# VHH binders against Uracil phosphoribosyltransferase (upp): the designs that were tried, part 35

Target 1, 214 residues: Uracil phosphoribosyltransferase (upp), of Aeropyrum pernix (q9yen3)
Amino acid sequence: MVAAVRVIGGETPLARYVLKVLRDRTTGFPEFRRYVRIAGSILAVYIAGELGWVEEEVETPLGAKAKELAPAGPVYLVGILGASLPMVEGFASMMPEARIALVAARRVEEPGRLKIEVYYSRLPRMFDGPAVVLDPMLATGKTVAEAVRLARDRGASKVVIGSIIASRQGVEYISSLYGDTPIYTLALDPELDENYFIVPGLGDAGDRALGVEP
Key: E = the ipSAE of ESMFold2; O = the ipSAE of OpenDDE; V2 = 0.75 times the mean of E and O plus 0.25 times the DockQ between their complexes.

## First folded at step 16 (VHH; framework vhh_7pa5_2)

Design u6 (from s8 with T99V; at its last look DockQ between E and O 0.01; V2 from the best seeds 0.00; counts 0 for: pae O 11.3 > 2, placed apart)
Fold by ESMFold2, look of step 16:
Structure u6 (fold): chain B 214 residues (1-214), chain A 129 residues (1-129)
Amino acid sequence: as target 1 above (214 residues)
Amino acid sequence: QVQLVESGGGMVQPGGSLRLSCAASGFTFSSYRMSWVRRAPGKGPEWVSTISGSGGSTDYADSVKGRFTISRDNAKNTLYLQMNSLKPEDTALYYCARVYEWEETWEGKTTEYEEYDYWGQGTQVTVSS
């Protein structure tokens, strides 16, 4: 089974505009951060369909009743520390009661494989609702896969992945481990380079989002 | 949606007994520690008692030890507080609260944190002559 991938750049020109700003090497730090936040908000609109909703009745100032929707229960955002911070904030701005969990990982050297170690996390003991794993760059997929595992081990029966740019290789990796985990991304790029950067990509999302542009 | 509904409050004379119930829905009840918290008029919340998800571990505020018993029936998704030897000082609005736990891990070292993330509407207990 292959993970369902939804490429938002094919569905709205606004996603393509956000990508233009983020991919452009001349975009400076404040604007890059701003558009990472906007990307997070766009992801929230598209990922909302995965999250479960219940009908609720409200009374307007006119005294009339209307039936609308509210989240069926808690929603969790799992931010992979580094570049995801503005993206998580943008998503959360659309769903203010979402809870934020954190994961930080680092690369460890192994001769035949890329190995990821989670050295810090702040997680609910139990995920009693859907979890959205957010990483601006789904490159090899290894860190995202570990975040998915952590959420599932703590009871999340529904996990969704959101990224700004995903690589073909990263999607295939996630599919090999978590074939039922939907992936939402603004763009799907074909390749990784020798340093595991997505190509054409946007460079180092961490450096560009946090105030450094090599 | 998570819901907690308290019942069983009422008016009772000093020395009397009451049993409070809290009906829980919208979550896996047995997975969560649960607490009773009370608020007297004009005062802030006061923790009363906490019970583990399985029901095997309980803890009580000093002011109620030996008089109150917390329990749960996980098959019925219900939390209870048996209150005996009631005093006028026990007069309060009693809330059922779900304990929400976070874990923070740094380089393999884990610490636990907790808060109350959902509360019921409360049930009034009045102890007076």
Scores: ipSAE 0.411, ipTM 0.754, lowest interface PAE 2.2, mean pLDDT 89
Fold by OpenDDE, look of step 16:
Structure u6 (fold): chain B 214 residues (1-214), chain A 129 residues (1-129)
Amino acid sequence: as target 1 above (214 residues)
Amino acid sequence: QVQLVESGGGMVQPGGSLRLSCAASGFTFSSYRMSWVRRAPGKGPEWVSTISGSGGSTDYADSVKGRFTISRDNAKNTLYLQMNSLKPEDTALYYCARVYEWEETWEGKTTEYEEYDYWGQGTQVTVSS
């Protein structure tokens, strides 16, 4: 099974404008951060279609009844610190009742091995609804794939991926592991460079969004 | 375009020595850990040795420890494997492999792993009397 990929930039000029600002090397970190948030909001609009909704009747100020939708259950956002922070905020602004899960990890080099250490995590023991994995850059797909795995293993009813830019390689990787996981992205770029940066991409999303280079 | 090209393989008698080379191009060589991996016919790949980007750290499989030495010349973008006291069991196709590097990654758990993203075509080493 191949993962369904929706490229939002092909559907709305607003997404392309957001990409224009983010891809521009002259964009400073305040503006970059702002538009990462906007990207998160845009993704929320589209990904909402993947989530469960129930009809709910409400009484308006005129005393009349109206039928609208409410979430069927809790929705979880899963973000990787720290480039996803403004992205998660953007999404959450559209769905304020969403629950936010976060993970931070670092690399530890050992002889012949690479160790990934999770030094911070805020994850539910069990997911009681769908999980939306948010990462601005879906490059190799390996980090996102792991998030998907964790969500699935913890009982997420559905997992959906949201990114600002996804690479072909990343999408293929996700598809190879989790073909039933929809991917929503503003742009799909054709390749990664030797350092696993998406090309043309937008550079280092973390550095640009947070204004701090490690 | 990442390229890895192995050389130096051949046929030797037990107890003999070979020196393998791997010419790397298309990436910042010193930024990546490099490994030698070998594959015998009908068997899966076997890790042989890894060296850090700077060359300051090395590790070996128990089967080759004390006999093989991994090294690198970052100025020449070349990886080496000195193989001494060769045994018939060392017969295999030897690959140069780039260790997967990712600056920001999350696995949800503390995990130890080794993964390779690029391989050469391999150089054949045959140890036979």
Scores: ipSAE 0.006, ipTM 0.251, lowest interface PAE 11.3, mean pLDDT 90
ESMFold2 (binder alone), look of step 16: mean pLDDT 86; pTM 0.835

Design u7 (from s8 with Y116F; at its last look DockQ between E and O 0.42; V2 from the best seeds 0.00; counts 0 for: pae E 2.5 > 2)
Fold by ESMFold2, look of step 16:
Structure u7 (fold): chain B 214 residues (1-214), chain A 129 residues (1-129)
Amino acid sequence: as target 1 above (214 residues)
Amino acid sequence: QVQLVESGGGMVQPGGSLRLSCAASGFTFSSYRMSWVRRAPGKGPEWVSTISGSGGSTDYADSVKGRFTISRDNAKNTLYLQMNSLKPEDTALYYCARTYEWEETWEGKTTEYEEFDYWGQGTQVTVSS
């Protein structure tokens, strides 16, 4: 019934420091964008445990052999357009051979419910490895759920979600559809406001990351 | 490390036949589309043929359609190109290339993209008259 949720803010004070910068209303867009990228890198460290790895032997400059790990195969990052761009880059900087896919969605006016429409995507025809869906704000969960569906429909047998802040409602929604999909987030906030903003949240992550100051 | 090793090239008379092979390693071969690409003297790369991961779908450049047949044996991680009715203009260095496909969709309209992310060293085919 409930997706496995890992709240990184409870595991490292660095995540709490990143959240302090991102939540602070006085943080300007260059710093906000920088710290969204840093959040993406932190997520890569924690999400790596969900990915497949194999031992690989390397030769050091001393001529000695060491056994380390390499990805077992391709890894895909699925960015939800808007503020996810720096987040995806931050994640990719930790795994530079990861392939990047993109999804953009918009709200469609429907009486009595929130409906989303994916109007743009750039996706592999087939996911031949795990997919990591990245969205800084897992609010209602509807856009993320659609991205998970797209990856699964194209063959991804393992999907992991990464966000900076998730709402309880968004987590519950994902769990109702994809209970086997782990969610990693820096923070889990208790609610959404009347406009579907996460509270206490950090405001509009897209506006703040892309050069529209709060 | 992804590795692609072509073999089977050589000299042949016009009208002759030749079969190229490409041994693949370092990746899940059956998950990828594979292509043959050639480079003739003084010319840039020219796509020759592509085959789906399962082997169920093939496509060919107009210049070779009806004369060349692409195939694969996923149990042996090997790609093949059977070349019949060879012409002097088929003289080229033939490369085996791993093909990766993307789709871009805008407002319900889909465009397909291909890229060749790994190549072999090539095998020379020379057709002399």
Scores: ipSAE 0.350, ipTM 0.742, lowest interface PAE 2.5, mean pLDDT 88
Fold by OpenDDE, look of step 16:
Structure u7 (fold): chain B 214 residues (1-214), chain A 129 residues (1-129)
Amino acid sequence: as target 1 above (214 residues)
Amino acid sequence: QVQLVESGGGMVQPGGSLRLSCAASGFTFSSYRMSWVRRAPGKGPEWVSTISGSGGSTDYADSVKGRFTISRDNAKNTLYLQMNSLKPEDTALYYCARTYEWEETWEGKTTEYEEFDYWGQGTQVTVSS
């Protein structure tokens, strides 16, 4: 099964404008961070369709009844540190009662193999609802895949991926492991360079968003 | 504003039953785990039971396991605690509490956490002959 990919940049000019700012090498970290947050908010609007909702009736100040929607259950955001911080906040601003889980992973260099090691996590023991894995850059897909695995293993009812930019390779990788995991991204870029950076991409999202280089 | 209002407490004889209710408002009820916590005279708070947001998962303290049943009706924003086979040692003020939990793992070391951010005023349960 091939993962469904929704490229939001093709659907709204706002997403393309966000990408314009983020891709621009002249954009400083304050503005970059701001627009990463905006990207998170945009993703929330679209990914919301993947989440469970129930109809609820409310009484308005006029005494009239209205039917609207409420979350069917808890929603979890799984942020991959640290570039996802503003992205998670952007998403959470749209769903303030979403739970925020965190995963930090590092690349371990092995001969001929890129290994991802999760060295920190803040996760529920069990997910009682859907999980949204958020990472600005879905490059190789390995880091995101680890987060997806963790969520699935811990009982997430559904896992959805949100990224600002996804690579074709990253999408393919996720599809190969988790074909039933929808991917929402502002842009789908065609390739990775030799350092596993998305091209054209936006550079290092962590460095640019946080203003601190390791 | 988050509100939790417990009800259903009272005095019962040993072996009796009570059903507690907790009416919740001011938040999306189904999005939160909920717990019952009790405080006996002269003792600190004791966790009694927790239920997941969807109601699909429940957990109980060993002291009440098999006797108490936690449930919820998300459509009514209400939490319940069915207490059967009550004992004198169950005498306490019972609180419903909005709950969240997590595990934190650092380099393979895991610590479990559970927190209650909102409590009701409690309902008194007295088990006495």
Scores: ipSAE 0.543, ipTM 0.829, lowest interface PAE 0.5, mean pLDDT 93
ESMFold2 (binder alone), look of step 16: mean pLDDT 82; pTM 0.796

Design u8 (from s8 with K109T T111K; at its last look DockQ between E and O 0.56; V2 from the best seeds 0.00; counts 0 for: unsure alone 64.98 < 65)
Fold by OpenDDE, look of step 16:
Structure u8 (fold): chain B 214 residues (1-214), chain A 129 residues (1-129)
Amino acid sequence: as target 1 above (214 residues)
Amino acid sequence: QVQLVESGGGMVQPGGSLRLSCAASGFTFSSYRMSWVRRAPGKGPEWVSTISGSGGSTDYADSVKGRFTISRDNAKNTLYLQMNSLKPEDTALYYCARTYEWEETWEGTTKEYEEYDYWGQGTQVTVSS
């Protein structure tokens, strides 16, 4: 099963403008961070369609009744640290009652193998609803896949991935493991370089968003 | 504004039963875990029970397990605590509390946390002969 990929940049000029700012090498970290947040908000609008909603009737100040939607249950954001911080905030601003879970992972290089090690996590004991895994850059897909696994193993009713830029390889990797996991991204880029950076991509999202290089 | 209002407390004899209710407003009730916490005179708060947002999962303190049942009606934004076989040691002010919990793992070490961000005013339960 191939994961469904929605490329938002093809649907709204705003997403393309966000990408313009983020891809631009001249964009400083304050502006970069701001637009990562905006990207998170945009993703929230689209990913919301994957989440469970129930119709609720409300009474307006005029005494009239209106039918609107409320979340069917808890929604969890799983942020991959640290570039996802502003992205998570952007998403959460659209859904303020969403829970924020965090995962920090590092790449461990072994001969012929890239291993992902989760060295920090802040997660619910059990997910009582859907999980949205957020990572600005879906490069190899390995880090995101690990977050997806954690969410699934902990009972997430549905897992959805949100990224600013996804690579073809990353999408394929996710599809190979979790074909039923929808991927929402502002852009789908064709390749990774030898250092597993997305090309053309936007560089190192962590460095650019946080203003601190390891 | 988040509001939690407990009711149903009272005085009962040992072995008696009470049903507490907590009316919630000001937030999406079904999106939150809810707990009952009690405070006996001269003691700190004691966790009693927790229920998931959907109501599909429940947990109880050992002291009340088998006697108390937590439930919720999300359509009515109401949390319940059915208390059976009440004992004098169950005497306390009972609070409903909006709950969130998590596990934090750092380099293989895991700690569990549960916090309450909103409380009601409480309802008094007195078990006495």
Scores: ipSAE 0.457, ipTM 0.784, lowest interface PAE 0.6, mean pLDDT 93
Fold by ESMFold2, look of step 16:
Structure u8 (fold): chain B 214 residues (1-214), chain A 129 residues (1-129)
Amino acid sequence: as target 1 above (214 residues)
Amino acid sequence: QVQLVESGGGMVQPGGSLRLSCAASGFTFSSYRMSWVRRAPGKGPEWVSTISGSGGSTDYADSVKGRFTISRDNAKNTLYLQMNSLKPEDTALYYCARTYEWEETWEGTTKEYEEYDYWGQGTQVTVSS
């Protein structure tokens, strides 16, 4: 059970340009949000290869026929509420018919352990096609893993994960649970700090995208 | 371009029958759930029936159970609604719609609902003496 990780920063300089803007502490919230959206669009280009496609002939204005591709059926984007929203919009702009599902989670203390609780969701009753789980920061991987579980339990034919920055710890955690679930990320960073932020990372993606700080 | 074209509507007496058709094009028809939705004069849309992409699962509004039958022919890209024992309250413009089924859960409380992303122009069914 071995997760395939694809690091887009090694494949296109555009991803590294987007990362430069997002990592820079001086980038203001309008530009940060704009580039989170752009990151989502880049993810769509790379993740598209994991989705199902059918050949379709079209007639051009010249009356000539060409064979191209169309989605094989429904495609679902699963956004983890908060910072994922601009990224989901960017992805959806590349595949406008994709349906948007939502998950909101919190930590819930139980005696002897901590768990993630999904307190709100909007999900297909059954996934009639593949699911793309989107979270800008794949840190510990716990919330993403719960979103993957929910999609799989509802019959998703395939689940793919997209992030802007993933940690090595988060990738290892997902691989331990869902080794058949590909992970696409712009960057893979080496560590988490004591507050579970990715280092070097980009700070708090939610706060920066929404203009909460200072 | 997704296109849905309904046909088969008309005028019938109470107790009569009609069969509606919907021709689909511009997408992989068999991959999508489909519904019939109706709009009575002066009213908003009312869900009538839904069928899975394969045709193996169907569901009906209580007001039409036992009288209406949804079906599909995936080889012909066509959706059907057989309507029997028609009543004056069935008078409406009937739409074919491409359908997504959702479940929204808040703190353990669940609501189910449908979303329609493409509609036809509808076919009129009129039931009167």
Scores: ipSAE 0.634, ipTM 0.821, lowest interface PAE 1.0, mean pLDDT 90
ESMFold2 (binder alone), look of step 16: mean pLDDT 80; pTM 0.789

## First folded at step 17 (VHH)

Design v1 (from r1 with E114Y; framework vhh_7pa5_2; at its last look DockQ between E and O 0.91; V2 from the best seeds 0.71)
Fold by OpenDDE, look of step 17:
Structure v1 (fold): chain B 214 residues (1-214), chain A 129 residues (1-129)
Amino acid sequence: as target 1 above (214 residues)
Amino acid sequence: QVQLVESGGGMVQPGGSLRLSCAASGFTFSSYRMSWVRRAPGKGPEWVSTISGSGGSTDYADSVKGRFTISRDNAKNTLYLQMNSLKPEDTALYYCARTYEWEETYEGKTTEWYEYDYWGQGTQVTVSS
């Protein structure tokens, strides 16, 4: 099964503008953080369609009844640290009831192999609903795959990936492991360089968010 | 609006029994873990018991294991706590709370806890001779 990929930049000018700002090497860290947050908010609008909703009746201040939607259950955002922080906040601003889980991972170089080690996690013991894995950069896909695995192993009813930029290789990798995991991204870039950075990408999202020169 | 309303508290002698109820509304009850938490006079909140959304999994504090039983009726949106063999140290205000269970792991070391986002008003349980 091939993972479904939705490229939001192809649908919304706003997403393309966000990408313009984030991709621009001259964009400083304050603006970069701001627009990473905006990206998270945009992703929330689209990914919300993957989540469970139930009709709920409410009484308005006029005493009248209205029917709207409420989450069917808990929703979890799984942020991959640290560049995802603004992204998670952007998403959470759109769904304030969502719970925030965190995963930190590092790359471990082995002969002929890139290994991902999760050295920190704050996760539900058991997911009582869907999980949205958020990482600004879906490069090799290995880090995101670990987060997806953790969510799945812990009983997430559904796992959805949100990124600002995904690479073709990253999408293919995720698809090879978890073909039923939808991927939402603002852009899909064609390749990785020798250092596994997305090209054209936006550089190092973490460094840029922290004010390090690109 | 999420609402939790506890009932069933009262005064009993040591060795007695009580059954607490918590009526839930304003959310999909069966989708959430629920807990009982108690606060004794002069003490902080103490976790008592937790039950999964389906009711298939339960957990208890060591202090109440074998004496208390948590259960739920999702059709009635109601949480229960059967308390048997009550002791004076069980005297507390008992709350039902909507619950999330977390695990934090750092470099292989894991800590787990329950988090609560909504509480009831509480029901008083007094165990005294």
Scores: ipSAE 0.646, ipTM 0.854, lowest interface PAE 0.5, mean pLDDT 94
Fold by ESMFold2, look of step 17:
Structure v1 (fold): chain B 214 residues (1-214), chain A 129 residues (1-129)
Amino acid sequence: as target 1 above (214 residues)
Amino acid sequence: QVQLVESGGGMVQPGGSLRLSCAASGFTFSSYRMSWVRRAPGKGPEWVSTISGSGGSTDYADSVKGRFTISRDNAKNTLYLQMNSLKPEDTALYYCARTYEWEETYEGKTTEWYEYDYWGQGTQVTVSS
């Protein structure tokens, strides 16, 4: 199976506006972080369709009854520590009862090979609901793939990936491992450079979100 | 509005039994882990037992293993705690709590804990001669 990829930039001009701000080299630290949060909120609107919902009846101030929707159970956001934090906050603002899990990873040195080590995690012992893995940049896909593996090993039957920009290579990598895992991203960019940055991309999302000069 | 209402507490002599109930409303009960937590007079909260949403997985504090049984009836939106062989140290206000189970791993060390986002008002259990 090939992972379904949904490119939100083709579905709403608001996503394209957010991308314009985030890609622009002149966007500074507070504004960059603010728009990463906004990207997270946009992702929540689109990813909501992958989550489970139940009808709930409510009574309005007029005494009339209406049927609306509520989450069917727990929803877990799995944030990759660092650049994903504002994005997770933005997503969570749209679904306030979502639980936030965290993963921290680092690159380990091996010539000619990208290897990722998860050195810290805060995860539900068992995922009793869907997991949304959030990483602003789905570049090689290796860190995201480890987060997906951790969620699946802990019983998550539904995992969805959200990113701001994904590379074609990162999408292909995820598809090779987890073809039933949908990917939502604001943009899909064609390539990675020699340092595994997405091109045209937006530079280093971590540095820009955390107050480091470009 | 999430609501949890405990009942079934009372006075019992040592060695006796009680069955606590917790009526849940305002959420999809079967989707959530649930716990019993107790608070003895002048003490902080003490975790007693936890059960998965389906009821297929349970866990107990060492102090109650073999004496207490947690269960749930998802058709009735009700959580239960069967308490047998009661001791004076079981005297406490017993709360029903909606629960999330967490693991944190750092430097190869793992810590586990429960998070409770909603609690009932509690039901008093008093074990005395």
Scores: ipSAE 0.626, ipTM 0.833, lowest interface PAE 1.5, mean pLDDT 91
ESMFold2 (binder alone), look of step 17: mean pLDDT 87; pTM 0.845

Design v2 (from r1 with E114K; framework vhh_7pa5_2; at its last look DockQ between E and O 0.78; V2 from the best seeds 0.60)
Fold by ESMFold2, look of step 17:
Structure v2 (fold): chain B 214 residues (1-214), chain A 129 residues (1-129)
Amino acid sequence: as target 1 above (214 residues)
Amino acid sequence: QVQLVESGGGMVQPGGSLRLSCAASGFTFSSYRMSWVRRAPGKGPEWVSTISGSGGSTDYADSVKGRFTISRDNAKNTLYLQMNSLKPEDTALYYCARTYEWEETYEGKTTEWKEYDYWGQGTQVTVSS
């Protein structure tokens, strides 16, 4: 199966405006960080349809009843440590009962071979609901795939991926492993460079979001 | 609005039995793990037992294992704790709590804990001669 990819930049000009700010080399780190958070909130609006909802009746201050929606059960956000922190906060602000899990990974030192080792995780023992894996940059897809594997191994029957920018290579990699895992991204860019940065991309999202350099 | 309401507490002699109930509303009860947690006089909260959303998995503190049984009726949105062979040490305010279970791993070393996001008001259990 091939993973469904939804490119939000084609659906709302607000996503394109956020991308303009994030891609611009002159955007300073406070503003970059703010717009990574906003991107997370936009992703929450679009990813919400994947998460499962039930009707819930509420009584208004007027004493009248209205039927609205609530999450069908627990929702988990899985942040890839580094640049995802503001993005996870933005997503969580839209769904404040979502639980936040974290994964930190590093590359294995082997020439010409990219392998990922998770050296820190904070995860549910069991995922009792859907998992949303959040990484601003779905570049090679290796780290995201490992986070997806961890969630599935712990019982998540539904996993959704959210990113700000995904590469075509990263999407193809995820599809090869988890063809039924939807991918939501603001932009889909065509290539990776020799250092595995997405092109045209936005540079190093971690450095720009966390106060190193734009 | 999530609500958890405990009942069934009371006074009992050592060796006696009680059955606690917790009525749940405002959420899809069957989707969530639930726990009983107790607070004895002058002590902090102590985990007693946890049950999975389906009811298929249960776990108990060593101090109550073999004496207490956690169960749930998802059709009635109710959590239960059957307490047998009660001891004075079981005297506490018993809470029903909605539960998440966590693992934190750093390079192969694991720490585990429980998170409770909603609690009931508790029901008092007193075991004394």
Scores: ipSAE 0.684, ipTM 0.857, lowest interface PAE 1.2, mean pLDDT 91
Fold by OpenDDE, look of step 17:
Structure v2 (fold): chain B 214 residues (1-214), chain A 129 residues (1-129)
Amino acid sequence: as target 1 above (214 residues)
Amino acid sequence: QVQLVESGGGMVQPGGSLRLSCAASGFTFSSYRMSWVRRAPGKGPEWVSTISGSGGSTDYADSVKGRFTISRDNAKNTLYLQMNSLKPEDTALYYCARTYEWEETYEGKTTEWKEYDYWGQGTQVTVSS
């Protein structure tokens, strides 16, 4: 099974504008953070379609009844730290009741392979609903894949990935492991460089978002 | 509107049994973990038991293990607590609560905690000779 990929920039001019700002090397970290947040909000609009909804009746201030939608159950955002912080906030602003989980991972180089080590996590013991994995950059896909694995292993009813930019390689990697995991991204870029940065990409999202270099 | 209504409490002698029920409404019952929490006079809330949404997983406080059994009927939107071999120290107001559990890990160390977003009004259980 091949993972479904939705490239939002192809559908939404606003998404392309967000990408313009984020890709621009002259964009400072305050504005970069702002637009990462906006990206999260945009993703929420689209990814919401993957989530379960139920009809709910409410009483309006006029005493009349209205039927609208409410989440069928808890929704979890799994933010991969730290560049996802504004992104998670942007998404959560659209779904304030979403539960926020966090994963911090580092890349460990081993002979012949790149390993991802999760050194911190705040996760539900068991997911009682869908999980949205959020990472601004879906580069190799390994970090995101690890988050997906954690969510799946902990019983997430559905896992959806949201990124600002995904690489072809990253999408293929995810698809090879979790073909039933939809990927929503503002842009799909064609390649990674020798340092596993997305090209043309936007550089290091963490560095740019935090305003500091390691 | 989320509603939880406990019932089944009462007074029993030590060694007796009670079965508590919690009627849930206003949400997709099967999508949520549910817990029993109790508050004894002069004490803070004490977690008693938790059951997964599907009912396939259960957990108990050490103080009630082997004596209490948590269960649920998702078709009836009802949570249950079978309490056997009751002791005076089990005397408390018993609440059902919609539950979410978290695990936090750092460098291999794990902390676990439970949170609740909705509670019932409680049902009184008194164990006395």
Scores: ipSAE 0.386, ipTM 0.743, lowest interface PAE 0.6, mean pLDDT 92
ESMFold2 (binder alone), look of step 17: mean pLDDT 84; pTM 0.801

